# VH-VL binders against Uncharacterized protein C11C11.01: the designs that were tried, part 18

Target 1, 160 residues: Uncharacterized protein C11C11.01, of Schizosaccharomyces pombe (q10200r209to368)
Amino acid sequence: LTKLDRAKLEWLIQGLNCEKGSIGNLLCFAVEHVNNHVEITDAFLKEFFNDQPTDDTKVYDDDYINERGEKKLSLIYLMNDILFNGISGTSLVWRYRFSFEPHVERLLDDLYLFSKRLGGRIKEDIFCKKVVKVIEVWKTWIAFQEETLERAWRNFSGNT
Key: E = the ipSAE of ESMFold2; O = the ipSAE of OpenDDE; V2 = 0.75 times the mean of E and O plus 0.25 times the DockQ between their complexes.

## First folded at step 9 (VH-VL; framework fv_bepranemab)

Design v4 (from t5 with heavy chain N58D; at its last look DockQ between E and O 0.56; V2 from the best seeds 0.00; counts 0 for: pae E 5.5 > 2)
Fold by ESMFold2, look of step 9:
Structure v4 (fold): chain C 160 residues (1-160), chain A 119 residues (1-119), chain B 112 residues (1-112)
Amino acid sequence: as target 1 above (160 residues)
Amino acid sequence: EVQLQESGPGLVKPSETLSLTCTVSGGSISKYYIAWIRQPPGKGLEWMGYIYYSGDTDYNTAVQSRVTISVDTSKNQFSLKLSSVTAADTAVYYCAKGSYERDSYMDVWGQGTMVTVSS
Amino acid sequence: DIVMTQTPLSLSVTPGQPASISCRSSQSLLHSDGKTYLEWYLQKPGQSPQLLIYEVSNRFSGVPDRFSGSGSGTDFTLKISRVEAEDVGVYYCMQDTQLPYTFGQGTKLEIK
């Protein structure tokens, strides 16, 4: 990526939320720069895991945790759109699937652990319901290892 | 101190849409969810649904085809719309808030507003 | 839907005597987070409902200590150690473990 493109990527990621326009702008960037899918995926992962450090005695405030939840969901929605609702053909999907696949289990595990930190049962239920919708898309298209997706589906849906 | 006030018409004709507003005062609504509960005359309580500040909702399946709950964050207002009403929808309608921190209970209730469905 | 069954549906109690109200759910109210989401509400004559007990046994702020809640799984109890005139009204249990959230039918408490 050029210096300008990298600055635009960082700006889009920092502004990313769950609104259609925000996700659409970053999706378009990902399509335009498919040859840089590894760098774009790395930037995705950097923001996804950019949580403040915790210890057993530290509690994040509600505004922070709520904003992190929206960011994580927006990144997962973007990933889903790249893989299953993308504008370009099979080559774009294959490249991004290759870059994301090694990280899927870690992403799902992080989302589940994060859901337990939301600080309210209603907030947790809403968050988990949204993640279940994405997992069901991934299961329908046989996107990733079935065992990984089924375990995550049971965790997020409460079917143990 | 957070206070809730229901408002809307007391009389609605059959097949029309019942529309109610819950106005929140004395606090930021970003920390709460709002539930709607109704009580037919002489009967028990029925949970109809809730809305979180973000606009996320869940509804009682018994009414979900006819109910819409929404929020206007600029006005600190929540709304209930119930379409295709019949005499069975005659009830006192309450809004109630719960804390998203503990969110297991509804700690503040409005006084309720009576809605009669009559032709 | 989880059905909440209260017994008795009506109580007449002499002032100063204890009262007990049972609530049974059609399935366990234990959530996967280890908590049990069972509440008790009182609706006094002409008023909106008010919270008494949350999460089975926690007394809400301002509720007199003569009120206590207990139970687990599917069986729950609200006790009033000494009934007073201000306690008249209809008592409801409610579950919010599983959607749709549901109330019991209510128990009307009256003074003999």
Scores: ipSAE 0.182, ipTM 0.690, lowest interface PAE 5.5, mean pLDDT 85
Fold by OpenDDE, look of step 9:
Structure v4 (fold): chain C 160 residues (1-160), chain A 119 residues (1-119), chain B 112 residues (1-112)
Amino acid sequence: as target 1 above (160 residues)
Amino acid sequence: EVQLQESGPGLVKPSETLSLTCTVSGGSISKYYIAWIRQPPGKGLEWMGYIYYSGDTDYNTAVQSRVTISVDTSKNQFSLKLSSVTAADTAVYYCAKGSYERDSYMDVWGQGTMVTVSS
Amino acid sequence: DIVMTQTPLSLSVTPGQPASISCRSSQSLLHSDGKTYLEWYLQKPGQSPQLLIYEVSNRFSGVPDRFSGSGSGTDFTLKISRVEAEDVGVYYCMQDTQLPYTFGQGTKLEIK
């Protein structure tokens, strides 16, 4: 990516939330720059895992955790939308499938662990359900290799 | 201080849809969930379901096929719809507020509204 | 569904005397987060339920210290050290560890 495009990507990622418009803007960017799918995926992953250090003995700031929760969910929703566009086969967007696939397991593992950090039972449950819904879509549309998704799901569901 | 008030028709005919509204006043429910609980005359309490501020819902399996809980954030109103009602659905219906941030108990209840299913 | 069973279903107590209500769950109420989500509610005559105890033993704000909750796993108890006239009503235990949330049958407390 050019310097300008990279800056725009960073801005879009930083401002990403669960609103359709927000996700849509980044989706458009991802589609327009599909040739840079690896770099975009890396930026995605960097933000996804950009959490403060965790301590199980500490009480987490609710606002921070909630914000990170929304960020992680919005990223997963974006990922889902990108993959869905790729499945149509009408563009090169399918390349994102290959850039994301190696990371599916650790993404789900992180989401599971993160769900435990939410600190509220209901929040945890709702968060997990939202993640599960996305996974079910991936299963239905075979967004990833079956074996990969099965492993990821098994780890996620087995832990939940 | 958050207050809840249930409203709706006190009489519903069999096979029709029971519709109730829970109006929240005195504060925002952005960090809370709203649950619906009913109590048949002379009987115990039954949890029907709840709605998260985002609109996510969970229902009691006993009524899941007939119940819909929704929210109108612009009005701070929550709704309960129960379709295909029978005499067994005659009860006092409560809405209650609970926290989802840390605790999950229901600390604020409405006064309840009696709904009778009768032809 | 988790079945909550209260005993006794009715209790008549002389003012100033203690009262004890038992609540048993059909399965453990210990949540994966390490907490036990068991609550006690009181419904006074002609009123809506009100929260007394949450997470087994925590008194809700404004609840007199004569009320106490205890228990673990599947066995829980609500105790009133000195019953007063204002304590009359139906007591319900409720679990919200697992969906659907479920109530006990209720225990009616009356004054002798």
Scores: ipSAE 0.349, ipTM 0.763, lowest interface PAE 2.0, mean pLDDT 91
ESMFold2 (binder alone), look of step 9: mean pLDDT 91; pTM 0.941

Design v5 (from t5 with light chain D96Y; at its last look DockQ between E and O 0.32; V2 from the best seeds 0.00; counts 0 for: pae O 2.7 > 2)
Fold by ESMFold2, look of step 9:
Structure v5 (fold): chain C 160 residues (1-160), chain A 119 residues (1-119), chain B 112 residues (1-112)
Amino acid sequence: as target 1 above (160 residues)
Amino acid sequence: EVQLQESGPGLVKPSETLSLTCTVSGGSISKYYIAWIRQPPGKGLEWMGYIYYSGDTNYNTAVQSRVTISVDTSKNQFSLKLSSVTAADTAVYYCAKGSYERDSYMDVWGQGTMVTVSS
Amino acid sequence: DIVMTQTPLSLSVTPGQPASISCRSSQSLLHSDGKTYLEWYLQKPGQSPQLLIYEVSNRFSGVPDRFSGSGSGTDFTLKISRVEAEDVGVYYCMQYTQLPYTFGQGTKLEIK
């Protein structure tokens, strides 16, 4: 990526939210720069895991935890759109699938751990339902390791 | 002080759709969720589902195929629709609020409204 | 679904005497966050339910200290140390550890 492209990527990631327009803008960037899929995936992962350090017993500030939750969901929605939207070419999908696939288990495990720090049962239930909807798309398309997706689905849905 | 009031028709015919509203007064609905709970005459309480003011819902699986809970934030109103009703749906219907954030217990309840399903 | 079973279903108590109500769940109510989401509600005659106890043992604001909750795992108890006339009604336990949230079938408390 050029210096200008990296600045645009950073700006799009910082402004990313769960609105379709915001996700669509970054999706278009990902399509335009598919040859840089590894760098784009790395930027995705950097933001996804950019949590304030803490131990398990501390409660995050409410504004921070709410912002982090929204960001993590927006990133997962972006990933889902890149891989399963139906407007992306098969070559583009395979490149991003290749760069994301090694990280899927880590992403899902982090989402689950994060859900336990939300500080409210209703907030957790709603967050988990949103993640379950994405996992169900991934299971339908048989996109990643079946065992990983099934375990995550059971964890987030509470089903056994 | 937040107050809740249920309203709607007291009589609904079998196979039709029951439609109720919960009107919130005395405060903002942000950061609250509204649950719907019903109680058949002389019987216990059944949780039907909830909605957060954002529109996000969770439903009891027993009624999930028939229930829709919605919010109109411009009117501070929450709605319950239950389709294909039978005599088993005859009950007092309550709305109750709780906090979305840390403590999610239901601290304010409406007074309830009786709905009878009868031909 | 987690089934909540209350015993007894009906209880008659002489004023000033203690009362104890049991609630048993079909699965542990211990959530993975380390908390147990078990509540007690009282529905007085002709009224809406009102919250008494949350998270097993915490009294809700304004609830008299003669009410106490205890238990863990699958077995929970509500105790009233000295029953008074205003305590008459139906007591419900409720869990929200796991969707769908469920109530016990209720325990009717009457004064002898």
Scores: ipSAE 0.547, ipTM 0.809, lowest interface PAE 2.1, mean pLDDT 87
Fold by OpenDDE, look of step 9:
Structure v5 (fold): chain C 160 residues (1-160), chain A 119 residues (1-119), chain B 112 residues (1-112)
Amino acid sequence: as target 1 above (160 residues)
Amino acid sequence: EVQLQESGPGLVKPSETLSLTCTVSGGSISKYYIAWIRQPPGKGLEWMGYIYYSGDTNYNTAVQSRVTISVDTSKNQFSLKLSSVTAADTAVYYCAKGSYERDSYMDVWGQGTMVTVSS
Amino acid sequence: DIVMTQTPLSLSVTPGQPASISCRSSQSLLHSDGKTYLEWYLQKPGQSPQLLIYEVSNRFSGVPDRFSGSGSGTDFTLKISRVEAEDVGVYYCMQYTQLPYTFGQGTKLEIK
């Protein structure tokens, strides 16, 4: 990506939330720059895992955790939209499948662990169910290799 | 102020399906989850399950195979269906709501509705 | 399932005197997030249950300060410093740390 494109990508990622418009903007960017799918995926992953360390005393900043929760969910929703946006169209979008697939297990593991940091029983449950819905979509449409998704799911569901 | 009201038939025949509705008034249901709790006459409370505004549910394993909780957002109503009822399902049925803003589980309860299973 | 056991099952108290109800869980109610999701409910005669205490020791809005909750792990206590006539009813502890959420048997409080 050009410096300008990278700056725009970072801006879009930083401002990303669970609103459709926000996700849509970044989706468009991802589709327009599909040839840079690896770099975009890396930026995605960098933001996804950009969390503050957990305190040993299990003290959490609720505002921070909630914000990160929304960010992680929005990223997962984006990932989902990227994967399925081109189903009827360009095969180039499927390049992202290959970029994301190696990280699916790690992403789900992180989401599971993160769910334990939300500091609320109900919040945790809601968060997990939202994640599960996305996973179910992936399963239904075979978004990833079956074995990979099965392993990721087993780890996530077995821990839940 | 949010209020809950249970409604449905007070009498159900054995093997039939018990159907109840919880109507929410005084506020939007988008911020709440609704739980169903029942109480047999002279006995304690039993948690049956709950549902989020999104439609996601959790059920008590004791009734999971027979229970369905759903939401109608257009009517601000939640529903409980319990299939294959027996005399053991005779109870006062409550719906209760909680808020995502507080980590307390059930802060507002309906008045409850008595359901008798009898032939 | 987590079994909640209350003691005593019935209690008769003179007005103005203190009352104490115990709730024990079959396993620890400490959640992985560091919180303990134990609540106390009061069901007054002919009424629906109402929330008294959440997360072991937090009084719900409108609950008098004569009510207090304490405990950790598997042992929990609800205390009423000065029992009043309006406190008559059945008290329930409930855990929602783990599914399925479960209630104690209930403790009936009466006035002497």
Scores: ipSAE 0.191, ipTM 0.712, lowest interface PAE 2.7, mean pLDDT 90
ESMFold2 (binder alone), look of step 9: mean pLDDT 90; pTM 0.933

Design v6 (from t5 with light chain L99Y; at its last look DockQ between E and O 0.64; V2 from the best seeds 0.00; counts 0 for: pae E 3.5 > 2)
Fold by ESMFold2, look of step 9:
Structure v6 (fold): chain C 160 residues (1-160), chain A 119 residues (1-119), chain B 112 residues (1-112)
Amino acid sequence: as target 1 above (160 residues)
Amino acid sequence: EVQLQESGPGLVKPSETLSLTCTVSGGSISKYYIAWIRQPPGKGLEWMGYIYYSGDTNYNTAVQSRVTISVDTSKNQFSLKLSSVTAADTAVYYCAKGSYERDSYMDVWGQGTMVTVSS
Amino acid sequence: DIVMTQTPLSLSVTPGQPASISCRSSQSLLHSDGKTYLEWYLQKPGQSPQLLIYEVSNRFSGVPDRFSGSGSGTDFTLKISRVEAEDVGVYYCMQDTQYPYTFGQGTKLEIK
């Protein structure tokens, strides 16, 4: 990626939320720069796992937890959008699938542990239901290891 | 401080859509969810579902094909629509509030509104 | 769907005497977080339900200490140590451990 493209990527990731326009902008960027899928995937993962303070004994406030939850969901929705465009764009899906697949189990495990930090039962239930909908899409595609998806589905469904 | 009031028509014809409104006063709705509960005459309580301020919902599977719960944030109002009603849907309908951020129990209830399904 | 079964369905109590209401669930209400989401509500004649007890045994704000809840797993009890005239109504247990949330059938409490 050029210096300008890297700055644009970081700006788009920093501003990412669950609004369709925000997700669509990053999707377009990911399509345009598919040959840089490894660097783009690394940037997504860096933001996905950037949810701890430097001190793991700190109590998180509601604004932080809510913002992190939205960011994690938006990243999972983007990942889902990239992958299901593969019906028409096989090489794009293949490249991003290659980059994401080693991380899927860790991503799902982190989402589940994060859901337990949300601090409210209704908040957790809503979050888990949204994740279940994505997992069901991935199971339909046979996108990743069946055992991983089935275990995650059982975990998140038990909270809804 | 927070008060809930149900409103809507008391009589609905079979096969039509029941439509009710829950108006929230005395507080901010961004911290709450609203549940709808109904009680047929002389019978017990049935939880129908809830909605959070963001529009996110969960419905009782028994009614999920017919129920829609929505929010109008500009009016601090929540709505219940139940389609294809029959006499079995005759009940008092309550809205109730719980905390989104902490506890899930329903601490404030509206006074209820009776809806009769009859020709 | 978790079925909540209350017994008795009706009881008549002399003022000042204790009362006890049982609630049984068709499966454990223990959640993976270690908490049990069982509530008790009172519906006085002509009124909306009011919360009495949450998480099995915690009294809601303003509820008299003559009300107490206990139990675990599938068996729960609401006790009133000394029934007063204002306690008349229908008592419901409710679980919110698993969707859909479900109520018991209700227990009508009357004064002799």
Scores: ipSAE 0.329, ipTM 0.742, lowest interface PAE 3.5, mean pLDDT 86
Fold by OpenDDE, look of step 9:
Structure v6 (fold): chain C 160 residues (1-160), chain A 119 residues (1-119), chain B 112 residues (1-112)
Amino acid sequence: as target 1 above (160 residues)
Amino acid sequence: EVQLQESGPGLVKPSETLSLTCTVSGGSISKYYIAWIRQPPGKGLEWMGYIYYSGDTNYNTAVQSRVTISVDTSKNQFSLKLSSVTAADTAVYYCAKGSYERDSYMDVWGQGTMVTVSS
Amino acid sequence: DIVMTQTPLSLSVTPGQPASISCRSSQSLLHSDGKTYLEWYLQKPGQSPQLLIYEVSNRFSGVPDRFSGSGSGTDFTLKISRVEAEDVGVYYCMQDTQYPYTFGQGTKLEIK
């Protein structure tokens, strides 16, 4: 990516939330810059895993955790939309499948662990439910290799 | 102080859809969930499901196929719809508020509304 | 589903005397987060249920100290150190560790 494009990507990621418009803007960027799918995926992953350390005593800032929860979910929704466009659209967008696939397991593992950090009983359940819905979509239209998704799912579901 | 009030028809015919509304007053529900609980006459309590402010729901599997819980944030109202009702659905229906962020107990209950299923 | 079993289903108590209600779950109520989500509710005659105890042993705000909850795993107890007339009603234990949330059958407490 150019310097300008990278800056725009960073801005889009930083401002990303669960609103359709927010996700849509980044989706458009991802599609327009599909040739840089690896770099974009890396930026995605960097933000996804950009969490503050968790105290062993499970002390956390609720506002921070909630914000990070929304960020993680929005990223997963973006990932889902990118993949969906890859399936229904041009073969080029499907390149993202290969960029994301190696990271699916650790993404789900992180989401599981993160769900435990939310600190709310029902909040945790709702968060997990949202993640599960996305995974089910991935299963339905085979967004990833079956074996990879099965492993990721087993780890996630077995822990939940 | 948050208060809940159930409202709806007290009589529903078999096979029809039971529709109730829970109106929240006295505060914001943005950090709470609303649960629906019912109690047949002379019997115990049954948890039906809950909804968070965002619209996310979880249902009791026993009624999942027939139940829909929704929220109208503009009115601070939650709704319960139960389709294909039978006599077994005759009960007092309660909505209750619980904490979302920390605790999960139901600390505020509505007065309940009696719904009779009869032809 | 987790089955909650209360015993006894009814009890009559002389005012000032203690009361004890047992609640057993068909499986452990220990959640993966390390908490046990067991609650006690009281439904007084003609009223809606009201929260007494949450997470096994925590009294809800405004609940008299004569009420206490204890237990772990699958066995739980609600105790009233000295029963008063206002304590009359049906007591329910409820688990919200696992979906669906489930109630005990209820225990009817009456005054002799």
Scores: ipSAE 0.209, ipTM 0.710, lowest interface PAE 2.5, mean pLDDT 90
ESMFold2 (binder alone), look of step 9: mean pLDDT 90; pTM 0.933

## First folded at step 10 (VH-VL; framework fv_bepranemab)

Design w1 (from c4 with heavy chain G99S, light chain I97T; at its last look DockQ between E and O 0.61; V2 from the best seeds 0.00; counts 0 for: pae E 8.1 > 2)
Fold by ESMFold2, look of step 10:
Structure w1 (fold): chain C 160 residues (1-160), chain A 119 residues (1-119), chain B 112 residues (1-112)
Amino acid sequence: as target 1 above (160 residues)
Amino acid sequence: EVQLQESGPGLVKPSETLSLTCTVSGGSISSYYIAWIRQPPGKGLEWMGTIYYSGDTNYNTAVQSRVTISVDTSKNQFSLKLSSVTAADTAVYYCAKGSYEPDYYMDVWGQGTMVTVSS
Amino acid sequence: DIVMTQTPLSLSVTPGQPASISCRSSQSLLHSDGKTYLEWYLQKPGQSPQLLIYEVSNRFSGVPDRFSGSGSGTDFTLKISRVEAEDVGVYYCMQDTQYPYTFGQGTKLEIK
C-alpha cells in the first residue's frame, strides 16, 4: 500500500461502525487493494484485538465496552461481506478467505469471551444472536473448517 | 409516569393479519424494552415476543413463523403483526415494558386490547 | 420450552391467615450469570398483571412486606403472611431465564 492508501485504511478502520455505508466504504477499499490483502487483514486484526483487558491501571466503563462490542461486530460484518463477494465469483477476493482462515478460530473465541464482559444477560444474548447469524451464513456457504464453525455455533447459541 | 396503551381493530377475520400498536407516553423509548403478552379469555398469560432498544427481537417459538414486532422511534410506537390468524389467536393483547440489566422485570403494563378472530 | 407448574390452581383463605403458592419449573432457572430469573405477578379482577416479586425474592417497589418469595433451582414459593381482601386475584409465576419466556397456569386466590 502507498503512504496515502495506508492513511485512508486507518481512517476507514477508525470510523468503522455497523452502518452499511461505513462497512461498504471499507469493503470497496478492500476489493480495490486485494493485492495488499495481507496488510489489510493485519490492520483488521490489529483493530479487532485492540482491547486492554489486562492493564490493571486502567478502568473501563460500560460506554467503552459497548463501543468495543459495536466495533468487533462491524469488523465481523465486514469480513462476512468480503467473503460473500469472493463466493460471487471475484477470484481476487478469494485471497481474503486464505488471509483470514488461519485466524478464524481465534476471532470466534475472542468474540465469545468478550460477550461475557457486556454487563448483563440481555446484552450478551443480543450480541451472541448477532454472531450466530453470521456463523450460520458461513456454515451455509461452507466458508471455513466445519468443526470450528460447529463449536462456535454451539457456544454462541447455548447448544452444548 | 411511563404509560402504555394498546390499540387495534378488535375484530379480525381468519387467515388475515392482526395488527396492534403500543403507544408510549411519559418517557423515552430508548431506556427499556417492550414485550407483547396475550391472554385468551378465561385463560393464562403467553409471552409472544420482545423488542429491544436496538430493534432486535426475540419471539416465542410457538408463533415465531407468524409474528413480527417492530418499533417506530419517531412516533414512540411499537407494533405487533400476527399473520394467518385463527380462533386460537382470540385474546386480550398486552404490551409491557421492562428495565434493562441488572434489574429484569416487566413493571409497566398497558390496559390490554381485546382481539376477536371471527370464525 | 420450560414448563412452569403452579400448585394449587385455586386457593380459598380466611382473612388474616397465611397463604402459600408453589411454582415448579421443568428445568433449573439458574442463569449462567449466577442469577435466577423468576418473577411473581398478581392480576386483580379486571386489571392488568402487576409485578410483586422479581429474581425469586426481591419485592417490587410498593409491594407490602407480607409478600415474600423463596426457592432455588426448580422449586419456588410465594408466601402471604396475612391475607387481606385486596389480595384476591390470580397469581402467576414467570421465568425469563431462557427463551421462550413462560408463565405458570395461575393460582386463583379467593377469600372464604
Scores: ipSAE 0.012, ipTM 0.630, lowest interface PAE 8.1, mean pLDDT 84
Fold by OpenDDE, look of step 10:
Structure w1 (fold): chain C 160 residues (1-160), chain A 119 residues (1-119), chain B 112 residues (1-112)
Amino acid sequence: as target 1 above (160 residues)
Amino acid sequence: EVQLQESGPGLVKPSETLSLTCTVSGGSISSYYIAWIRQPPGKGLEWMGTIYYSGDTNYNTAVQSRVTISVDTSKNQFSLKLSSVTAADTAVYYCAKGSYEPDYYMDVWGQGTMVTVSS
Amino acid sequence: DIVMTQTPLSLSVTPGQPASISCRSSQSLLHSDGKTYLEWYLQKPGQSPQLLIYEVSNRFSGVPDRFSGSGSGTDFTLKISRVEAEDVGVYYCMQDTQYPYTFGQGTKLEIK
């Protein structure tokens, strides 16, 4: 990516939330720059895992946890939308699947652990249900290894 | 003060679909979940399911295959649909309001509406 | 499903005397978030259920202090220190630690 494109990517990621427009903007960027799918995926992953280390002795701010929850979900939704575009006839966009594939297990494991950090059972339930819906879609697309998706599905479904 | 009111037909024929509406007044529903609870005559309470403002639902396994709970945010209404009803579905049906964290309990209940399943 | 078992199923109490209702769950109601989601509801004759106690021991707003809840794990108790005429009705324990939420059978409290 050019310096300008990289800056734009960072800006889009920083402002990413669960709103359709926010996700859509970054989706468009990802599609337009599909040839840089590896670099974009790296930026995705960097933000996804940009969490403070879990410390059992530290009480984290609820606002921080909620913000990170929304960020992680929005990234997963983005990932879902990218993959959807890949199967919808945009052949080059499917390159992202290969970029994400090595990391999907770690992503889903992180999400599961993160769900436990949410400050309440209802928040956790809602969070898990949202993730489950995405996983189910990925299962139908055979987007990733079945065993990985099944394990994740069981983990998140078991929280209800 | 938030108030709930159940409404729908008091009589439903066997094999038909029971449809009820819970209307919320006196407050925003955005921070609440709604639960449906029923009580057969002279019997105890049975939780049927809950719906969050997001539309996500949880159902009692006993009725999961027949029950659908939905929300119409524009009308501040929640709906319960129970298909393939039998006499065993005769009950007073309640909707109840709960909150998200930290208040999980059901603090506001509707008056309930009696539904009789009979041919 | 978690089975909630109340005892006794009926109770006749002289006004001013104490009452105690037990609720047992088939498995622990301790949630992973560290809270125990056990509630007590009262349904007075001809009325809708009303919340009395939440999270085992917290009185809901407006509930008289003669009501108290206690317990942990699988054993819970609702106590009324001095029963009054207005306390007549059916008491239900309910767990909402996990789905499906389940009620006890109910305990009918009457005045002698």
Scores: ipSAE 0.447, ipTM 0.811, lowest interface PAE 1.4, mean pLDDT 92
ESMFold2 (binder alone), look of step 10: mean pLDDT 91; pTM 0.940

